# Ledger of designs, part 8: VH-VL binders against Lysosomal-trafficking regulator (mv)

Target 1, 99 residues: Lysosomal-trafficking regulator (mv), of Drosophila melanogaster (Fruit fly) (q9w060r2686to2784)
Amino acid sequence: SLNSQILYNFAAKFLPVDGEIEGEIIITDLKLYFLATYRCRYFNVNCDIANITEIWLKRYQHQETAFEILLDTNKSLFFSLQNADDWKIMREVFCDKIV

## First folded at step 25 (VH-VL)

Design ae1 (from ad1 with heavy chain V101T)
Fold by OpenDDE, look of step 25:
Structure ae1 (fold): chain C 99 residues (1-99), chain A 121 residues (1-121), chain B 111 residues (1-111)
Amino acid sequence: as target 1 above (99 residues)
Amino acid sequence: EVQLVESGAEVKKPGSSVKVSCKASGYTFTYYAIAWVRQAPGQGPEWMGGIIPWFGTPKYAQKFQGRVTITADDFAGTVYMELSSLRSEDTAMYYCARHSTYFGDEAFDIWGKGTTVTVSS
Amino acid sequence: QSVLTQPPSVSAAPGQKVTISCSGSSSNIGNDYVSWYQQLPGTAPKLLIYDNNKRPSGIPDRFSGSKSGTSATLGITGLQTGDEANYYCGTWDSSTDAGVVFGGGTKLTVL
């Protein structure tokens, strides 16, 4: 399903309401994917970049490593990046959508 | 304590729909899916699909696509399975089960007691 | 009929060892972890083995699992009368119709 060109790959945690999922964020020219490190048969986190309305920089565990993606469907995705350099790159990639 | 509590037995006519509920509690939802597995009399288990609460994207067996709908009330910790266009062959015990898919282990480690659905004219 | 193939029945006397086979293909057993379930009469299935050979808490070590190639095996030593039940293998199938698949089940009779 990753048919478009991969531009970035970040080690990250997906932060649902009640836990953490380790994996990686994959950014293509069209989409953002999160792939869990462990097999999750029912787990699928992806969004069209075009459907991202806002990105909020967030703190996770008192560190500026996280961000929340707001979608036009009123859904949101909360992530924390494990590498500070990746977080900086992420800001640059989505700078026009960061509020 | 981990619990899966299913709704009561159902008797339905052909062509109607049935909606079974499964209330899950006692664990963190993030790492587990609630799956629906049915078992006709004298037959083996048959996986229908499942969903992880709070993620809201169900997965279905191809056999039931278009006829089954799995939903979740995340706050209530309840997962629903609705099966439409019921047929006599849909008569079965319907189980909800916790499907562990994280940490590398994959199995149904917790099962509800099952809901009997009888389809008859 | 079932994607995974099990013998319909096996039998043995108390104290003996029995094995139940589960045969699949490269898209299921050959690619994913196998789990085993015990179903006593009138009850829901119970997890016996997961990840091919791991036992959940409360499952005695006389139950064992193994996997080789596209086949899996459940072993039961020191057979007890209470072991009389149906046993099912299960795994994920990664074919076009991806999903959980089960064996047809094996009826274990304790003589």
Scores: ipSAE 0.472, ipTM 0.864, lowest interface PAE 0.8, mean pLDDT 92
Fold by OpenDDE, fold request of step 26:
Structure ae1 (fold): chain C 99 residues (1-99), chain A 121 residues (1-121), chain B 111 residues (1-111)
Amino acid sequence: as target 1 above (99 residues)
Amino acid sequence: EVQLVESGAEVKKPGSSVKVSCKASGYTFTYYAIAWVRQAPGQGPEWMGGIIPWFGTPKYAQKFQGRVTITADDFAGTVYMELSSLRSEDTAMYYCARHSTYFGDEAFDIWGKGTTVTVSS
Amino acid sequence: QSVLTQPPSVSAAPGQKVTISCSGSSSNIGNDYVSWYQQLPGTAPKLLIYDNNKRPSGIPDRFSGSKSGTSATLGITGLQTGDEANYYCGTWDSSTDAGVVFGGGTKLTVL
């Protein structure tokens, strides 16, 4: 399903309202994917980068390594990065969308 | 206590649509899917599809692709299954069930009581 | 017609042992965990066995599950009249049309 070149790979947690899922964020030229570490039969978290309207830097468990992606559909995706270096890279890559 | 509460019985005409609801409560939605499984009289269970609340992307059985729509009201903890272009063969008990997948204990561990859908002219 | 194949019926006297087979393929039973469900008359299915051989809380040890290759087996010892029900096996199928598949069911009659 990954028909584009992978540009970045970040260890991350996907943060729905009532839980957290460990995995990785995959960033290609066109899309952002989240791949869960564990088997999830119904799990499908991804978005077109073009549909990202805003990115909000957030806190998660007293760490400033989380961010919320706001999509043009008015849906949002909340992630927490595990590595500080990845956080810096993420901010550089999406600097034009960070509010 | 984990609960799945389904909507009431439905009687529909051929060609119409039916929308069944399943209200889930008592557990963390993130780690479980709500699946729809129907059972025609005298037949075995048939998986139709499912969805994890918050994620919003349902998975469908190919047999029902294009005719079934599964949606979720995340804040209400309610999952919906809409089946269109109903035919007599769609007469069945429609169950919602909690599908455990994330923890590796893959099974339908909690079942609703079922919603009877009768399609007749 | 069901992806998984079960015998349509089995019967035994109280106190006896019965086994219910479930046969599939490499894309389902051969690849994923099998679960078993008990359905009493007029009720919703109830999880009986998961992960091939594990019992949920509340399920007595009279019920057992096993898997070998592309086949699974449900065992019931010390058969009781209350065990009279339909039993279904289920698993995930990893074919191109990925999804949950069930057996056609086995009606257990306690003589």
Scores: ipSAE 0.650, ipTM 0.905, lowest interface PAE 0.7, mean pLDDT 94

Design ae3 (from ad1 with heavy chain F103T)
Fold by OpenDDE, fold request of step 26:
Parts: sequence; structure tokens; C-alpha cells
Structure ae3 (fold): chain C 99 residues (1-99), chain A 121 residues (1-121), chain B 111 residues (1-111)
Amino acid sequence: as target 1 above (99 residues)
Amino acid sequence: EVQLVESGAEVKKPGSSVKVSCKASGYTFTYYAIAWVRQAPGQGPEWMGGIIPWFGTPKYAQKFQGRVTITADDFAGTVYMELSSLRSEDTAMYYCARHSVYTGDEAFDIWGKGTTVTVSS
Amino acid sequence: QSVLTQPPSVSAAPGQKVTISCSGSSSNIGNDYVSWYQQLPGTAPKLLIYDNNKRPSGIPDRFSGSKSGTSATLGITGLQTGDEANYYCGTWDSSTDAGVVFGGGTKLTVL
């Protein structure tokens, strides 16, 4: 539920093992949401920012535009940003969690 | 070949639980949601819930909420449906079916052959 | 009992035309696309129509779908003996108990 103040909005792809989903990352003061462009009623990708333990900067399609969010549950979320400026902002916002 | 292969028939006692599996193959697993639809004898289909592989939380029909659990082994391309506190009224054919994640329309284009679950004392 | 209402049965002779209605409300058919399914005896349902009026590959143009307001209609022309089956409409209901809903089904008999 988007019940917090939106701080950032990034065009992004969610990257599971066997594909990619276009959408946007929404960052609030409390949570990170991914909203797919093609809204599916079963889709729900989000996490509490407080539960993020590490963020790894990663490569996607030979470009350094992706990052992996590690959660305290040992689960991870893998994303790729579509905008270089957003990539810069993301690194600044989560600088304390980036390994 | 695109197919959904379901586990075998089950005979259960009232109050017990049943877990049915649905293995998907022949297509990219992540791009289709898997739903569970049951059909009692002489009745129409009844949607129980669904899940998108890799993308998280299942959605359940209100009727079954608290009694049904849908999970996915994304790496194995398998979806599971567990129904607890079984009653005689749960006797039905249980189908898994897929629909594309790219549309908001739950049009089920591929169906499993179904799993017969019989609940009797 | 079903959220979507269908006539229990319809019948016609080979070569004739039949229509099957599906009535809903503003929270389902009124807001979302309708799908139709054919179910032959002893088999799983088969997608016949999606997005109100689109046919999947392999479905002949004898089958058609339409939607108006809170109702949908399946049309079958050139009726064949092999068309004898149960037909179900389905859509999403956005009411408090949101989810996929189906009609009660219509038994089509080819005379």
C-alpha cells in the first residue's frame, strides 16, 4: 500500500532469474515498491527500507545499471534502472547500504 | 509443448489437508500467473486464488482465505495449492491454469488435466 | 448462486446459430474483459474467447463474443455436433471480495 510520502520514482526493470518486467520503483520514507507497467492483480514486489541489509551494484546486459537489494530475510530483489540520472540518485539515497 | 502437469488423485478424511502440485513447462515461467480453479461435480468452475512466480504474494478468493495456501517453487516451475480443514463440500476436480501477466484479464489459456480430490469419512 | 448468470441450457440443430448470454454487474462485466470457455465432457475447460471478442489461435470464426454494459454474449454459427458442451463465461470482480468469477454454465445440446 502506497500510504507514505513518495520521495523518488525510477523507471526500472525487475529482474527475476528467467526474465524481466518493466515498471517503476517508488521509494517512500519507509518502503520501496515496484509497480509493473502491466498491472497484474497478483503482482506485489516491495520491501521495508529498514529491512534492507545491503545493496550490491551490479551489471545488466553488460551495463552497470542494475542493483540487488538484500533483505534481512535472506531474500533479494534485483533491479535495473533505465535512466543514468536515476542511477546516480539511487546511489546517493542508499549510499549507507551500498557495499 | 506448453503444459501444466498436476499431481495425482487424492482421497482425504474430513479435517485433514491436501496439497496439490502443478508443474509448468514449455514456456517462460515468470511471464504467466498460475491460478487454481476447482469444479465440484455438476457445478461450474470456481476460482480459488493465484500466484505470479517470482513476484510474490498470492491472492485468494475470500471464500477460501485462511484455509488455502498457494506457493511456488520458482526454480522448479512448480506451483502448489494446499487446502486445509477439508470438508465433504471440497470434493471436486482441482485445476491449475495459467494466464499472462501482461494483461489485466485473467483469461486462462492453458489448463492442467485436473486433480480429483475426494473428501469422505 | 454464481456471480455471473447464464441460461442453464440452449439447443439448436446442426448448421443453426445459437447465442449464450452472461449477465453480471458494474463490478465485474461492467468493468473488465470477459472470457468464454468450452468444456467437453470429461475434459478441462478450454479458452474460447478472451478480451470480450478475441479468439485464441485454433478457435474457428464460428465462435464470437460481444459485450454491452453489464452483459456478454457468446455466438456460435454453423453449429456442429462437436460443439455440444458446457460453456462458461468468466471475468474479474472488483467488489469487496475481489477475484475471478465464473458463470454457472450453459449446456449446449445439438439436436
Scores: ipSAE 0.440, ipTM 0.869, lowest interface PAE 1.3, mean pLDDT 93
Fold by OpenDDE, fold request of step 26:
Structure ae3 (fold): chain C 99 residues (1-99), chain A 121 residues (1-121), chain B 111 residues (1-111)
Amino acid sequence: as target 1 above (99 residues)
Amino acid sequence: EVQLVESGAEVKKPGSSVKVSCKASGYTFTYYAIAWVRQAPGQGPEWMGGIIPWFGTPKYAQKFQGRVTITADDFAGTVYMELSSLRSEDTAMYYCARHSVYTGDEAFDIWGKGTTVTVSS
Amino acid sequence: QSVLTQPPSVSAAPGQKVTISCSGSSSNIGNDYVSWYQQLPGTAPKLLIYDNNKRPSGIPDRFSGSKSGTSATLGITGLQTGDEANYYCGTWDSSTDAGVVFGGGTKLTVL
């Protein structure tokens, strides 16, 4: 389903309610994807950038390495960056959405 | 104890719908997908589709596309399978089965006991 | 009818070795891992082999799996009367109608 030009990618964890999944965040012109580091035909974590309303920096494991993406559907996605420096990329790309 | 508990047997008329539930417990919900696999009498298993809890988007077998709906109550650890426009050939044992999200072969390591669905006029 | 092809039946005496074949294509067995299931009468299938040749916990080493090209094989040594069951192979098919596919099953009779 990844059919757009990749602009950025970095290692991250997807943080559902009862666990964590290692993978990679992929940012394209139109979408943010999370690709898990495992084979799964059912896995589909992505959002249209246009539907992102706010992005909040959050703490995970006592470090400010996570962030919450709020969507206009009243849903949210939680991620944790493996490299804290990649938050610079997030802040730059989504500057108008960072709270 | 890891287990999948399915709802009771169903008897339905042609054209009606059936909704079977599968309650998962004893493991971390995030790391396993739940699939629905049915088996008609004297036949082999047939995959219908599956869903990963919390991720929301199910995958369906093409054969059942448009007629099957798989949903999940993530907080209750329950997955549902609804099959509409029932016909006699839908008579089968319906299993829910778990597979790890880390396996690439969708190997089902835990199975429910199955729900018998009988479609007859 | 089944996407994966298995022999309808195999038989052997206790203590002997049997093999069950599973034939597919480049879009399934040729491209993905194969799993094997045992189904005793009146029960749900039980996982025997995953990832072509790996055994889940609790599965004795009498059961083995292998894969070559577009075919897979289940091996059972030291055959026991309790091994009498139906056996199914399964894998993912990446064709246009992508999804999990199973073999037609093999009935193993212990003589």
Scores: ipSAE 0.503, ipTM 0.881, lowest interface PAE 1.1, mean pLDDT 93
Fold by ESMFold2, fold request of step 26:
Structure ae3 (fold): chain C 99 residues (1-99), chain A 121 residues (1-121), chain B 111 residues (1-111)
Amino acid sequence: as target 1 above (99 residues)
Amino acid sequence: EVQLVESGAEVKKPGSSVKVSCKASGYTFTYYAIAWVRQAPGQGPEWMGGIIPWFGTPKYAQKFQGRVTITADDFAGTVYMELSSLRSEDTAMYYCARHSVYTGDEAFDIWGKGTTVTVSS
Amino acid sequence: QSVLTQPPSVSAAPGQKVTISCSGSSSNIGNDYVSWYQQLPGTAPKLLIYDNNKRPSGIPDRFSGSKSGTSATLGITGLQTGDEANYYCGTWDSSTDAGVVFGGGTKLTVL
């Protein structure tokens, strides 16, 4: 929400089955947001961190820079971060959810 | 290959509602935005709103906020637009159109043939 | 009233060149990408130009687009009788909460 403290902001891509959507991942104390670049203004996604059941480490374009985030609704979100340093930070932040 | 097909033409009275469907085929329905764009006779196109079926949260032009509802049915591969409190000024050709996320959400690469909604007493 | 201003009509002879302008503001053309559409009589609009100056597959290179400041231009060379149509510019407008906005259109006559 508006009262949440922003903890991290990373350049990222959301990876649907047949494409890429550029944007930023924002992590607060309560939520994970993906805010698409202006080219995809319909595309704003968020989830409550409490609703994340599992996070799977993944490779994207032969780099270990991606996450698949599984929600309690059986939906998943697949993201790739711009660089490995941001990926390592995400891994540390969500270490209790990584499978 | 990619096709968008609107439901058939409708004639409505002022104050009523209309619900138009847009059936999509030939691509992965859930990840591409479908927008509704109308065009009154002799006028330019007018964007009403759109939806990405995966997320289910539509975005509306402010002019239509409160009168338009856009929904998607992933199973049917279909987007719906319902416009309420119809007025004679709503008489227009109604198109569904696809945004290509790679050509931008300001560009529509695939259009349906359109369907006429006529509002008359 | 259209947010994007286009001349109501233009004309030129077959084989010649025509330019169609689209004038906007910093809240739309100035900070966003412009698309152009051809609408032949009785048909849906067809995308001609996206990202200011790019053509989708199947659009001949005699159609071109450009953008400068808060104005955009569609160029058509080698005019053919089949080019008689209405032409619309479109872009995103952040100031009106309108979302995507289109020009009022320009009727091209090939005479």
Scores: ipSAE 0.148, ipTM 0.706, lowest interface PAE 3.5, mean pLDDT 86
Fold by ESMFold2, fold request of step 26:
Structure ae3 (fold): chain C 99 residues (1-99), chain A 121 residues (1-121), chain B 111 residues (1-111)
Amino acid sequence: as target 1 above (99 residues)
Amino acid sequence: EVQLVESGAEVKKPGSSVKVSCKASGYTFTYYAIAWVRQAPGQGPEWMGGIIPWFGTPKYAQKFQGRVTITADDFAGTVYMELSSLRSEDTAMYYCARHSVYTGDEAFDIWGKGTTVTVSS
Amino acid sequence: QSVLTQPPSVSAAPGQKVTISCSGSSSNIGNDYVSWYQQLPGTAPKLLIYDNNKRPSGIPDRFSGSKSGTSATLGITGLQTGDEANYYCGTWDSSTDAGVVFGGGTKLTVL
C-alpha cells in the first residue's frame, strides 16, 4: 500500500536456480519486497507477510546466510543476505514462521 | 542449452484471434522474463510485451493494450501470446525472446526461430 | 513507426571499418541502456551489444558500442562478407509506455 512504513532494508541476492540477482529486501509492516539494483521493469517481487506460511533457513556457499520463503500459493522465494547482522534480524523478525 | 520454440505457423481471417505458444527449455523457466516481438516484412522488430512466469503480471506495449494477452504455464514451461481482432497489418513473423538478468530487460539474449501469422481473407 | 532513427544503409569494403548510428531522445537512449542486433536474411535477430557497450559471450571484439547523449553507435571493424545483414538498435522508451523500441534498421553491404 501507499501508506506502508519501511521497517527494514537488507542488502540481498535473489537466487534463481542458475543465477544471482543483486538487490535489497524491503520489509514494511505488511509486505516484503525485493528491489533489484539494475533496471528490471518486469521484476515485481513482493508478497504479503500474512501469506508467508514457512521460512526455511538455508546455507549459501557453505554459509548460513540464506532463507527460503514459502507462500500460501506454494511458490517460494530464495534469498541470501549480505551480512550476519541482517541475517540475525531476519531470524528475529520472522521467528514465528521459521521451521 | 537454452532454447525457445514457438508453435507452428497460422493463417487467420480478419477479426479472429490467434494464440501462439513458446516452449522454453534448458534454464529455470519460472524466474526469467519471456517477451513477444513481431516483425512485419521489411520492417524492424516491434516489442509487444512480456512476462516473468513466477509473478504472473505481464507488461504490454501501449499499442497492443486491450488486444494482447500474455500468460505463462509454469508446469508446461510455456508462455502464450493471444492477439485478438486481427487485421491484415498483423501479418508478421512472431518471436518469443528471453531477457537475461545479465543483459537487462531492454535486451534479448535468446530468440526463438519465430512463427508466421498471416491474416488474409 | 520508430522513435529511433538509423541510416537506411551503409557499405564498406572487406577489412574496413563502419559505424552505424541510432538517434533517439531523453525518454529512451538518453536515460536507458542500448542494445544492438544483427539479423541475417531469414533468421531471428542476434544480440551483439547490450548495456551500451558490452558483448555477450561469442561476439568478437570487432563489434563495439557506445552512446553519447541521446545517440548510440555500433562500430564494426575488420569487415567480413558474413557481416552483411540488417542491424537494429533497441532500448526502453518511457515517454508513452511504449516499452522496448527498436530502430528501423540499417542494411550493411560489404563490397
Scores: ipSAE 0.135, ipTM 0.709, lowest interface PAE 3.8, mean pLDDT 86
Fold by ESMFold2, fold request of step 26:
Structure ae3 (fold): chain C 99 residues (1-99), chain A 121 residues (1-121), chain B 111 residues (1-111)
Amino acid sequence: as target 1 above (99 residues)
Amino acid sequence: EVQLVESGAEVKKPGSSVKVSCKASGYTFTYYAIAWVRQAPGQGPEWMGGIIPWFGTPKYAQKFQGRVTITADDFAGTVYMELSSLRSEDTAMYYCARHSVYTGDEAFDIWGKGTTVTVSS
Amino acid sequence: QSVLTQPPSVSAAPGQKVTISCSGSSSNIGNDYVSWYQQLPGTAPKLLIYDNNKRPSGIPDRFSGSKSGTSATLGITGLQTGDEANYYCGTWDSSTDAGVVFGGGTKLTVL
């Protein structure tokens, strides 16, 4: 089996340039996953946490609920968390990557 | 305007591999999943797997797990499918087909014209 | 055998109506949306119906879809010679080997 354990599970929206995809962010010791909850089962994006170079805290709809993850490929992922307590946890989990 | 174009037909020997490309044009490549679907002569379509180019780990049909590799090149606007350990039963028409990020993952709104892979000794 | 079952062939006269059935299970049609495709001889499949009963732009309204329980139906009215083709249903199967599944196809002959 892989050496991974689910550490956190956040209700979230993935924010592509022209829409919103509802789902969950799942964080293990090695990976970050986004699993769409409906109509996007085909879309199950993940990345190695080691490939995350920067995280930028962002506002979405005038609320501090979003973040942008920059990967070592110079691509980014933009998410909004649906729970303010999860936002605080995310900042603690990734404090060493926040710019 | 929206178009998917597979690479040319191939004739292969049993035990070898084939790599087919699918060039996408006329739409934003990163937001649409591209799947590979094959069709043997006289049979119905068979989904092999797919990928969302920007974010995806590819997803494979269980039947092809371990034999198929699907990758995407965002700059070239191209998805590739490689099928290894070819057998005569792999002789088929191979299509690439598109889902959008927002439509159901069971519907393919755009199809390529297909490319033949023939496996013969 | 195909996960989704369709009659192998149907036929009807020009101007008539035909229906094509697609039978599945609770792991697919029962809990997911159905799509339908037309494949004219020598061509790629073409989407006719998605989300059980919706038509993409450019598909005439004489094509219709419906779903009840674990079965789906494609309806075609005003049959034309140009409708001779193979027709396939498709859906998501959520069983252990989750993925897209298609029916084996129905050949429509207009006589």
Scores: ipSAE 0.067, ipTM 0.669, lowest interface PAE 4.2, mean pLDDT 85

Design ae3 (from ad1 with heavy chain F103T)
Fold by OpenDDE, look of step 25:
Structure ae3 (fold): chain C 99 residues (1-99), chain A 121 residues (1-121), chain B 111 residues (1-111)
Amino acid sequence: as target 1 above (99 residues)
Amino acid sequence: EVQLVESGAEVKKPGSSVKVSCKASGYTFTYYAIAWVRQAPGQGPEWMGGIIPWFGTPKYAQKFQGRVTITADDFAGTVYMELSSLRSEDTAMYYCARHSVYTGDEAFDIWGKGTTVTVSS
Amino acid sequence: QSVLTQPPSVSAAPGQKVTISCSGSSSNIGNDYVSWYQQLPGTAPKLLIYDNNKRPSGIPDRFSGSKSGTSATLGITGLQTGDEANYYCGTWDSSTDAGVVFGGGTKLTVL
């Protein structure tokens, strides 16, 4: 659930091991959410920003549009942004965590 | 081969708890949700809840909220269903079933063979 | 008792066509995709139709699904003895008590 104020909304793809899911990234003051564009009641990709240990800039399909979030649980979330301007904003938002 | 392998039959007393496991194999684990569906003798299927391994939060049917817990061992590819405060009416075949995260109707295309849970004094 | 309503039983001779109805409401069938399952005696349910009218691989085209308004229909042509089973419809209900819901089931007897 979105219980805090939305700060940013990016068109994005969530990238599991061998596929992609279209949706949007929603960043609040407390959390990062990914909402798939298709209906899936069980799908809930989110993380507390406070639990993000590192963010790695990545390439997806040879484009510098992706990033991987490392969590304190040792899990990671891999995303690709569809808009270059959003990519710049994302870097600015998480600049202190980018490695 | 895609399959869901469930744990063995259980016989429990009223008030106790049961934990059933479902090991998934033969497919990419992250693209599917695992749901628990039970079926009492002579009755139709009843959805209890489900979870997407790795990236999901369990969702429960309201009927079972507070009494059912669904968890996943992501590395083992196993999903668990624990039902507490068992009653005689909980006697049923308990199935785990998968559905693709891309389907819009939670269509269960693969089912386990089921685990019989009998609750009796 | 079930959220989705099915006829308790249907019957037909081999080679004939049968239809099984599934009636719901605007919060379930009216709003979401419908799936159909076949359950043979002593076995787990088997997916026959998903997304109202799509067949999984391995399901013959004599099985069909349709949806209109708050109702869905399973069609079986060229009825075979092996089709004798219980059939269930299922969908998501978006009401306050949200979740997957099933029909009460229809027993198909091949005469």
Scores: ipSAE 0.196, ipTM 0.799, lowest interface PAE 2.1, mean pLDDT 91

